# Designs tried in a protein design chat: VH-VL binders against q67xv2r213to389. Part 7

Target 1, 177 residues: q67xv2r213to389
Amino acid sequence: NMEQLAKTLTSLYNIYDANRKPDYIYENEAEFRSLYVLLHLNPSSGVMGEPLSLWFRKLTFALVKSKEICFVRNLLRLYRMGNYKNFLSRTASEATYLQYCISEHHIREMRLVAVQYINNVCYKLQPYPLLRLSQNLKMKELDVESLCHECGLETCTDPDGFTVLPVKQSTFRSPED
Below, E stands for the ipSAE of ESMFold2; O stands for the ipSAE of OpenDDE; V2 stands for 0.75 times the mean of E and O plus 0.25 times the DockQ between their complexes.

## First folded at step 4 (VH-VL; framework fv_rilvegostomig_arm2)

Design v3e (at its last look DockQ between E and O 0.02; V2 from the best seeds 0.00; counts 0 for: pae E 15.9 > 2, placed apart)
Fold by ESMFold2, look of step 4:
Structure v3e (fold): chain C 177 residues (1-177), chain A 124 residues (1-124), chain B 110 residues (1-110)
Amino acid sequence: as target 1 above (177 residues)
Amino acid sequence: QVQLVESGGGVVQPGRSLRLSCAASGFTFSSYGMHWVRQAPGKGLEWVAVISYDGSNKYYADSVKGRFTISRDNSKNTLYLQMNSLRAEDTAVYYCAKEGYDSFESWYYGMDVWGQGTTVTVSS
Amino acid sequence: QSVLTQPPSASGTPGQRVTISCSGSSSNIGSDTVNWYQQLPGTAPKLLIYSNNQRPSGVPDRFSGSQSGTSASLAISGLQSEDEADYFCAAWDDSLSGYVLGGGTQLTVL
């Protein structure tokens, strides 16, 4: 569970801090510290722990510059902007196994943000191709169609035989997960 | 309002020492890293040193390593630069600057607020 | 000289758009964010742009920044006489374990 993981990570960080060598990063330290950021991407979530603003202050300069910390800083920014395309792209190409596993809920959340955005702001006279959504969400087209249906949206076939999402449907709802 | 006031500059001979101070107000001093940056007459800016919020980490420009020591006293809201073995090329205006924080990114960045500077002149 | 390379001068007339370049390396601009500082004559530097393209409160939106590869650029649109100043780029350098700055660009408003 995420609460126990957060407590275990905090205990690990206390051990790192108690044994701090100046300007040094222990093996895998940057990756394990990056997981804290991913657990707290949504400040409204129920995951307990130190707020990110205070937490970042405790990192050494070496850790702040590490690839793993820079990666999750970028994801945090993309998450807060609602930039689902780059969030999903960066996660798919750059996340470690552990980083990806921790991010699963946020990956689904970003995919839902995408469906909501497309339905609300794209042009009604040009239904959105599911193939394009499949590419942007890093999902198979059938899974995208299922996601649209979970959101209360219908799909259809255009004159050329491609599956499309008619936009501006008033039936949109966020599925409970 | 954030304010930084440097002091301790003056005219000294090569090989002598000076200690610069930077009095901070208008923010929680113990929550931010602090920098020293200098500017020689008619020249550009040269970063000198940085110290972390709790004083545990310090970094220096190669031009001053081994001669200068950055320190802070969080109980007095004061940043220091101990400058030993001064050389003519250390002649400059010395600025202190506060580390910036972006609450949207939850990230620290360079220098956001600077003092007015204190002048150090090293001449024989 | 400076680790980051800037042109020593730039100029424009009121209303023009001008750009100031900053060239670095993979150990600084290529791996860290760029800040820009404005220094009016006889005054201390002031933060103009942070994190490549972000403006602090009180900086007009006619100032913008960008970063690509190992280079960065500051753009000033709608140039005004009050923009006449020195401009410096800055970044953390991993190899040197410190901040590095450009030599500065003196902007003249003709």
Scores: ipSAE 0.000, ipTM 0.516, lowest interface PAE 15.9, mean pLDDT 86
Fold by OpenDDE, look of step 4:
Structure v3e (fold): chain C 177 residues (1-177), chain A 124 residues (1-124), chain B 110 residues (1-110)
Amino acid sequence: as target 1 above (177 residues)
Amino acid sequence: QVQLVESGGGVVQPGRSLRLSCAASGFTFSSYGMHWVRQAPGKGLEWVAVISYDGSNKYYADSVKGRFTISRDNSKNTLYLQMNSLRAEDTAVYYCAKEGYDSFESWYYGMDVWGQGTTVTVSS
Amino acid sequence: QSVLTQPPSASGTPGQRVTISCSGSSSNIGSDTVNWYQQLPGTAPKLLIYSNNQRPSGVPDRFSGSQSGTSASLAISGLQSEDEADYFCAAWDDSLSGYVLGGGTQLTVL
């Protein structure tokens, strides 16, 4: 579970810290440390640990400037700001396999935010194509359709044969509820 | 530059009819929903009606439902509001407004550009 | 009598931060994004904020919007004399199948 992972990572980090050399990063250290950030993206996740603000202050300059830490710091900002489009885009294109796996829950959260936002805003008077949503969510269209259905939204086929959200619907609900 | 120009306002007696027009320019008219919003003297804004980009969907405020008809001619870039059975409480400045579009998200949202309005006065 | 509820008036001095609230329900603000409109005296309304917190081109960053639950708020920082106007919030209402607006807030710059 995530709590066990957090403890394991903490132990690993202690080993790194015990063997710290000035301006030196051990192989894979930056990636492993990036995982801590991803585990703590949501402060309400229940994962034990210190606030990220304090955690970052303990990192060496070399680690802070690493591409892995820079990447997850950007993801953290996107996540906090609710920028689902860029969050999903960057996670899909730049995350390592392990980073992606740990981020799956957050990816789903952002996808749900996107679906809710679309339902609230964009197709009151005209249909919204699922293909466009697929591109933004970085999902296959069929999976997007399933996600929409999970959220209580209906889909239909337009005269051109494309699947669409026909109009804004009042039946939206978060699947996590 | 997006421009909306309302016309057709005037003074009419209760029970009479009036037809407002809104000439649109500076954008692809047929791609956007259009709204009518009115403002009684010294009062706030009241949404009246909206029509979809292709005219297939129309929605009205309860206060005008059954009396007002929103329509459009995309070939003429013109929005219309047919007002029947006019009442004193219909006295207002009537604005036409264009649906907004977020190019980043490719979403349509509420009114982003408004005309200067045309005045309708219903009095005996 | 407006579906969305705003304070009828607000005031501030130049340089101050002023907030205007907009209260709705689950059928409008609770299920839609909020737009804010500014209406200067004797003029047509102008879009000020869309999609809760987005600024159209030309709108200064001292204007900001937020939404939480069934309520929204417009914040104006560094208040200026030209900000004296009426401000309206708006959203789509699912139960009414139409747009609804607040009663408007008259902002006075002292």
Scores: ipSAE 0.021, ipTM 0.612, lowest interface PAE 6.4, mean pLDDT 89
ESMFold2 (binder alone), look of step 4: mean pLDDT 92; pTM 0.941

## First folded at step 5 (VH-VL; framework fv_felzartamab)

Design f9c (at its last look DockQ between E and O 0.05; V2 from the best seeds 0.00; counts 0 for: pae E 5.5 > 2, placed apart)
Fold by OpenDDE, look of step 5:
Structure f9c (fold): chain C 177 residues (1-177), chain A 119 residues (1-119), chain B 107 residues (1-107)
Amino acid sequence: as target 1 above (177 residues)
Amino acid sequence: QVQLVESGGGLVQPGGSLRLSCAASGFTFSDYAMNWVRQAPGKGLEWVSGISGSGDYTYYADSVKGRFTISRDNSKNTLYLQMNSLRAEDTAVYYCAREYWDSYGFDYWGQGTLVTVSS
Amino acid sequence: DIELTQPPSVSVAPGQTARISCSGDNIGSYYVYWYQQKPGQAPVLVIYDDSDRPSGIPERFSGSNSGNTATLTISGTQAEDEADYYCQSYDSSTYVVFGGGTKLTVL
């Protein structure tokens, strides 16, 4: 589980710190350290550990400036800001396999945010093509349709044969994660 | 809309005490680290103290360490600064500032409350 | 402890580029933040993490940080940009530190 992973990572970090050399980063250390941030994207996640603000302050400069740490700091901001488009785009294009795996539940959260946002704001006057939504969510169209249904939204086929979300629906519900 | 409103400032004699409050609204208060930053009349900004979202970690500038205590009540969305053994050099406008997510800058500031330490 | 040094004042003509420096030992290893403060107002964050802009901040504001100097650049400076500007950073010992501030005058 996530708590065990956090403990394991903390143990690993302690090993790195115990063997720290000036301006030296061990192979894969930056990536492994980035996983800590991903585990703690949601401050209410219940995952053990200190606040990220304090955690970042304890990193060496080399680690703080590493592309991996910079990447997850950016994801952190996007996540907190509810910027689903950039969050989903960057995780899909830039995340390592391990980073992506750990981020799957956050990715789902952001997809739900996106669906809610689209339903509430983006297509009050006209249907919204699921193909367009699939591009933003980085999902297959059929999976997007399923997600919409899971959120209590209906889909239909427009005159051109494309699957669309009808105008704003009041039946949206966030599924239990 | 994020709002920070400081209160509690006033005139106090050297050696006296004062307690500042900052009422926060428009965001999940407990998710953000909060700070106090002060500005003496006609002078620059000086960081005073910071506290983590949970309140478990506190930081102080050397100039106020041992005299000031930062605290928070997340159930009331309120930040506090207990100032003891006040000195003339503590005279300043005291700002409540929210840290930018988990970064190290401050994205929202209150209007400030003036503290004047004078005999 | 890191110490941040700013020029006390900078002057620029309207439409010209203003550059405000923030010098500190190895400041490029830290993230730098910039604040704009107008008379009688609270500071406003204009740059975070060296070069990123908060929402609502005009694109003409930009930041850089390398070596021993961080720089706030205001391209196409406007009269409304006249203000005090403060750089801010952090370290493990001091936690938070501000520069002395720079008064930007638009001539």
Scores: ipSAE 0.023, ipTM 0.631, lowest interface PAE 5.0, mean pLDDT 89
Fold by ESMFold2, look of step 5:
Structure f9c (fold): chain C 177 residues (1-177), chain A 119 residues (1-119), chain B 107 residues (1-107)
Amino acid sequence: as target 1 above (177 residues)
Amino acid sequence: QVQLVESGGGLVQPGGSLRLSCAASGFTFSDYAMNWVRQAPGKGLEWVSGISGSGDYTYYADSVKGRFTISRDNSKNTLYLQMNSLRAEDTAVYYCAREYWDSYGFDYWGQGTLVTVSS
Amino acid sequence: DIELTQPPSVSVAPGQTARISCSGDNIGSYYVYWYQQKPGQAPVLVIYDDSDRPSGIPERFSGSNSGNTATLTISGTQAEDEADYYCQSYDSSTYVVFGGGTKLTVL
C-alpha cells in the first residue's frame, strides 16, 4: 500500500542521512528519493509524510541537481499546472522502471484531468475529436471513449463518422478511486 | 474575441516598485494558466512568472524570485505582477500571455507595457 | 534542465526553404512551440506541439522535434516571413524556457 511504501522510503532516507558523506550520492539514492515526490504529487492523497516544500529544502545540493530529482520536480510542476500533455510525454520517455510503477496512478489522474479540462475549457474544438484525445493521452480511442463514459460524459458521432466529445456537459463526475 | 491588455508600465528608479495589470476578455479567465514574459530592448523573450487557473500555484524565474509576485483576481478577469526592488536589468516590455490547455503554448499575447528602470 | 540554443541568424533566398534549429538536451521528450515576432509587435504562435499549425498559419510553416533538436521549417519563404523566431518548451528548474531567438532574413 502507498502508506507503507512511504514509511519504508522514509526509513531508507533516514539511513542515508545518518551516513551522510559530503557531496556524495549513494548508489540509486537519487532514484529512491525521487519516489517520495511521485507519491506526493497530489497533496490531497493522504499519504503520510512532510509537505514537499519542506522536504525539498532538506535535500543536499548534489541531490537537487541530480537527473532523477530534476525529472520528478518537472513532473510535479506539470502536474500542478494541469499540463497533462507534457506530463504524459515526459513520463513515457524518461521514467525509470520504479518511477513508472509509482506513476501509474498519476497517469490515470492526469488522463482524468485532461477529460475534465477539455469538457470545461474547450472553446476552440467543439465537439472535441476523440482521435485527438487518444493521441494526446496515449490511449486507444475506444479506451478514451470508455474513460469519458466512466466520467459521466456522453460521446457521439459527427457527420463525417468520427467519434467526438460534446464539451461543456454538466454531468462530469470524477470516478471512484 | 480573446483580448489581453497590459497596463501599469512606466519609469521607476532602481529599488522602486510597480504593479502591472493585464485585463482579460473573450474567454473564461479562471480556466487558463497565465504568464508574464518580458523582452528587454533589442533582446529576446524571457519568461518571468506563471500562475495556475485557480491561482493556487505560482512559479518564478530565478532572476525575479523574491522580488516579484504574480497574482490574479478571477472575479475581475485580471492578472497582476507586483514588482519590488526593481533593477536596471528589469527594464523591458512586459507581455501578458495565455497558456492554452490543449497545446500548453502561449496562444494569445497582449501588446505589452514598457517598464523602464533608471536613475 | 533544458537550455534552448538557436542560431542568431539565418538567411534564405525568396522561394527557398528556411530551417531554424532549436537544440536542447533531450528536447524530443517535450513539446516545442514556435513564435514569430515582427518589429514592434507581440509574438505570434506559429507552431505548437512540435509540428501543428494554429488556424490561420500558412502550410509552408512546419515543425519537427526528435532527439536533441527541434526544427522550424518554412518552405517557399516569402518576404513577409522575415522576423525573429523563438522556440519555447518547459523545464524542471523553472516552468518555461525560451530559446535565444533567430533572425530570419529573406534576401
Scores: ipSAE 0.170, ipTM 0.717, lowest interface PAE 5.5, mean pLDDT 86
ESMFold2 (binder alone), look of step 5: mean pLDDT 92; pTM 0.947

Design f9e (at its last look DockQ between E and O 0.06; V2 from the best seeds 0.00; counts 0 for: pae E 10.6 > 2, placed apart)
Fold by OpenDDE, look of step 5:
Structure f9e (fold): chain C 177 residues (1-177), chain A 119 residues (1-119), chain B 107 residues (1-107)
Amino acid sequence: as target 1 above (177 residues)
Amino acid sequence: QVQLVESGGGLVQPGGSLRLSCAASGFTFSDYAMNWVRQAPGKGLEWVSGISGSGGSTYYADSVKGRFTISRDNSKNTLYLQMNSLRAEDTAVYYCAREYWDDYGFDYWGQGTLVTVSS
Amino acid sequence: DIELTQPPSVSVAPGQTARISCSGDNIGSYYVYWYQQKPGQAPVLVIYDDSDRPSGIPERFSGSNSGNTATLTISGTQAEDEADYYCQSYDSSTYVVFGGGTKLTVL
């Protein structure tokens, strides 16, 4: 339960703050604090809390400039920009286990955005190789094929034996979470 | 195209004052933190001062704290550095540099303006 | 306060790999940035967030940061890479900190 996690993290943050030392960051504190950002990545998530802009202002300089906070700030920006490629790439390469777990639904969301974008914008006239899509989505090719099918898209095999996404299909639909 | 153009440099006597300006263009100025970095002749880079996009937060190197004041006018897309009580060791090329979202270092630099403090 | 230490100079033959170190206490906790500066020019960002390259920077430039040392690596070094290189990071006490710079000479 994300709401319960948020409450737990808030309690943890209060403990850190109560024991705050000047210019000191507790072990794993930056990572745990980064989880708050990920929980609130989507403002419509229903997770209780203050706006992220206010939340960031309350962090110490050491925390704000920590790799963990910088990382999730970057993810937040990418998410808001709809930059699925960089979002998925960075999450796959740089996220900790906990960060990744909390971000799974965001990752799926961005993958759906990517599939829709590829179907509607990038390849209107030519089939799109699933292998390339796999690389962008950071998924296995078979999983990408499944995702495309879940989105109401068909796939086919090109003359060279590669699986491709045919030209723009009007059957695209966002699957339920 | 992002452009940063420094001005206001020149020769000044010790104890004197000088005000540098950096004219920014090609981007939403208020969205970016801006910094001053200086380089003494034949020496390395030294961070001088930084200011948040809104101007609400300012930072200074210990070497200039109490003497220099960084400010910005977002309506004019201009960054300023008021330098008071100048010393010989303040002699340097002063660069204005954009800090990309406070996370990506200084991605754009001006060409610099020379400040010479000498009697 | 974090102090970033760089070797004053590094020499490399054309086509060889150049490595420039940037040492600092717990530097791995913050992102490191690298700048290239040629004579009479302003610095140019060549590496951000330890290992990422801005657009337009050749792939032969790479970076790493772990523990107390960040490293800029230039594989297949070319004559045009001869320049001063500066590392930069952040510190809670000093805000922004630069290394002393390294002069890279391509022999």
Scores: ipSAE 0.104, ipTM 0.702, lowest interface PAE 2.2, mean pLDDT 90
Fold by ESMFold2, look of step 5:
Parts: structure tokens; C-alpha cells; sequence
Structure f9e (fold): chain C 177 residues (1-177), chain A 119 residues (1-119), chain B 107 residues (1-107)
């Protein structure tokens, strides 16, 4: 679980710190330290631990400049901006396997936020194309349709044969999990 | 239909303050993140600051951080930029720009308002 | 922090194809937006999400983005296309970054 993972990571970091060689990064250290940032992207998530502002101050200069730490700092900023398009694009192209696994909850959160925003926006004289959602959410169109249905939204086929989401449906609700 | 109208520019001494306003109409203002972008005379575009639709998150370029404050009043459909400790390099036309996270960068821009910082 | 580098100017004969580059490290991992600005006017969005045209933008405008380079292409260039063109993306430090701009001259 996420609490057990956070405790395990903290123990690992204590071992790194107890064996600190000046200006040195141990094998995989930057990646494992980056996972702490990903666990705490949402400050309201209830995952216990040191606040990120204080946590970043404890990193060595070499770690701060590492590719892995720079990547998750950027994801943190995109998450706080609500920029789901760039968050999903960067994660798809740059996350390691472990970084992706830790991010799965936030990836789903960003996709749900997008569906909710699009449903609430009025597009004059046209429903929203699922192909556009598929591109922006980094999901296959079939999976996007399933996500819309999980959110209590209906989809339909337009006269040209494309699947679309009629906007302003009052039936939206957050899926379970 | 979408309209953004900046106001509040003018001539100010170095170290002075100025507050810019951007009146928005033709869309649901609170649904959209808003930004300020400036352009010094004869120069390119420079992003200054951004604010989320609710006003809960604000962002600043390093060059203005600590001196400028972005805010919005969603009941008045108005975006603001409070500019303090103005410097000569802040001289520019200031545009307000609308951003919506569904497929658009800055899809609508105002006409701009000129700020001149000179002694 | 990515810097977006554009050529300062591009010249093209009427009816020919103009290509304006926007270079940045790994820019292909980010969406790129293009703006047209005529003298004394506000910028106008002409390409969003790398390659899509807003309603009302002529079909002669197109865009691409891969690797380290995004490109705005104007086919069949017309005199009214003479303007400054800016690319824009996001980066980890500044949230929004513009290229330096390219002056397109139609001779």
C-alpha cells in the first residue's frame, strides 16, 4: 500500500543519508528519491510524510540537478497548474516504470478532471469528439468511452460515424476507486 | 463574442506602482485560467503571470516574482495585475490572455495596455 | 528549462512555402502553439496542440512537432501572411515560454 511504500522509502533514504559520500549519487538513488515527490503530488491525499517544501531542501545539489528529480519537480508544477494535457504527455514519454506505477492514481485523476471539465463546457451546435479526448488523455478511444460511461455520461455516434460526448449532462458522478 | 479589455496602463516613475485590469465578457470567466503576457517595444512576447479559474493557484515569471500580484474577481469578470517596485525593464504593452486546458494555448487576447516606467 | 529558438527572419516569394522552426530540447514531448502578430495588433492563435487549426485560420497554415523541433508551415504564402510568428510551449521552471519570434517577409 502507499503508506507502507512511503515508510520503506523513508528507511531507504535514511540509509543513503547515513552513508553519504560528498557530491555522490548512489545507483538508482535519484529515481527512488523521485518516488517520494510522486506519492505526495496531492497534499490532500492523506499519505503521511514530510512536506515537499522541506523535503526538497534536504536534497544534495547533485540530486536536485538529476534528471529524475527535475522530471518530478516539473510534474508537480503541471499537477498544481491543472495542466492535464502536458502532465499526461510528459508522464507517457518520460516516466520510468516505477515512476509510472506510482503515478497511476494521479493519471486517472487527471483524466477524470478532464472529462468533468469538458462535460461542463458548452460547445455551440456540436458534441465533443471522443477522438480528441483519446489524443489528450493518452487513452485508446474505446477506453475513453468506457471512462465516460463510468462517470455516468452517455456517448453517441454522429452522422459521420464518429463517437461523441454530448456535453452538459447532469448525470456526471465520480467513479468508485 | 469573447472580449478582453485591458485598462490601467500609463506613465509611472521607477519604484512606483500600478494596477492593471482586464474586463472579460462573452464566456464563463470562472471556468478559464487567465494570464498576463507583456511585450516591450520592438521586442518579443514574454509571459508574466497566470491564475487558475478559481483563483486558488497563481504563477509568476522569475523576473516579476515578489513584485507583481495576479488576482481575479469572478463576480465582476475581471482579472487584475498589481505591479509594485516598477523598473525601466517593465516598460511594455501588457496583454491579458485566456487559457482553457481543453486544446488551447492562449486562444483570446485583449488589445493590450501600455505601461511606461521612466524617470 | 527549455529555451525556444526561432530564426529572426524568413523571406519567401508569394505562392511559395514558408517554414518557421522552433527548436527546443525535447520539445516533441510538449504541445506547441503558434501565434501570428501583425504590427500594432494583438497576437492571434493560428496553430494549437502542435498541428491543429482554430476555426477561421486558412488551410495553408499547418504545424508539426517531433524530437527537438516544431515547425510552422505556410503553403501558398500570401502578402497578408507577412507578420511576426511566435511559438509557445511550457517548461518546468517558467510554466509558459515563448520563442523569440520570426519576422516573415513576403517579397
Amino acid sequence: as target 1 above (177 residues)
Amino acid sequence: QVQLVESGGGLVQPGGSLRLSCAASGFTFSDYAMNWVRQAPGKGLEWVSGISGSGGSTYYADSVKGRFTISRDNSKNTLYLQMNSLRAEDTAVYYCAREYWDDYGFDYWGQGTLVTVSS
Amino acid sequence: DIELTQPPSVSVAPGQTARISCSGDNIGSYYVYWYQQKPGQAPVLVIYDDSDRPSGIPERFSGSNSGNTATLTISGTQAEDEADYYCQSYDSSTYVVFGGGTKLTVL
Scores: ipSAE 0.006, ipTM 0.550, lowest interface PAE 10.6, mean pLDDT 84
ESMFold2 (binder alone), look of step 5: mean pLDDT 93; pTM 0.946

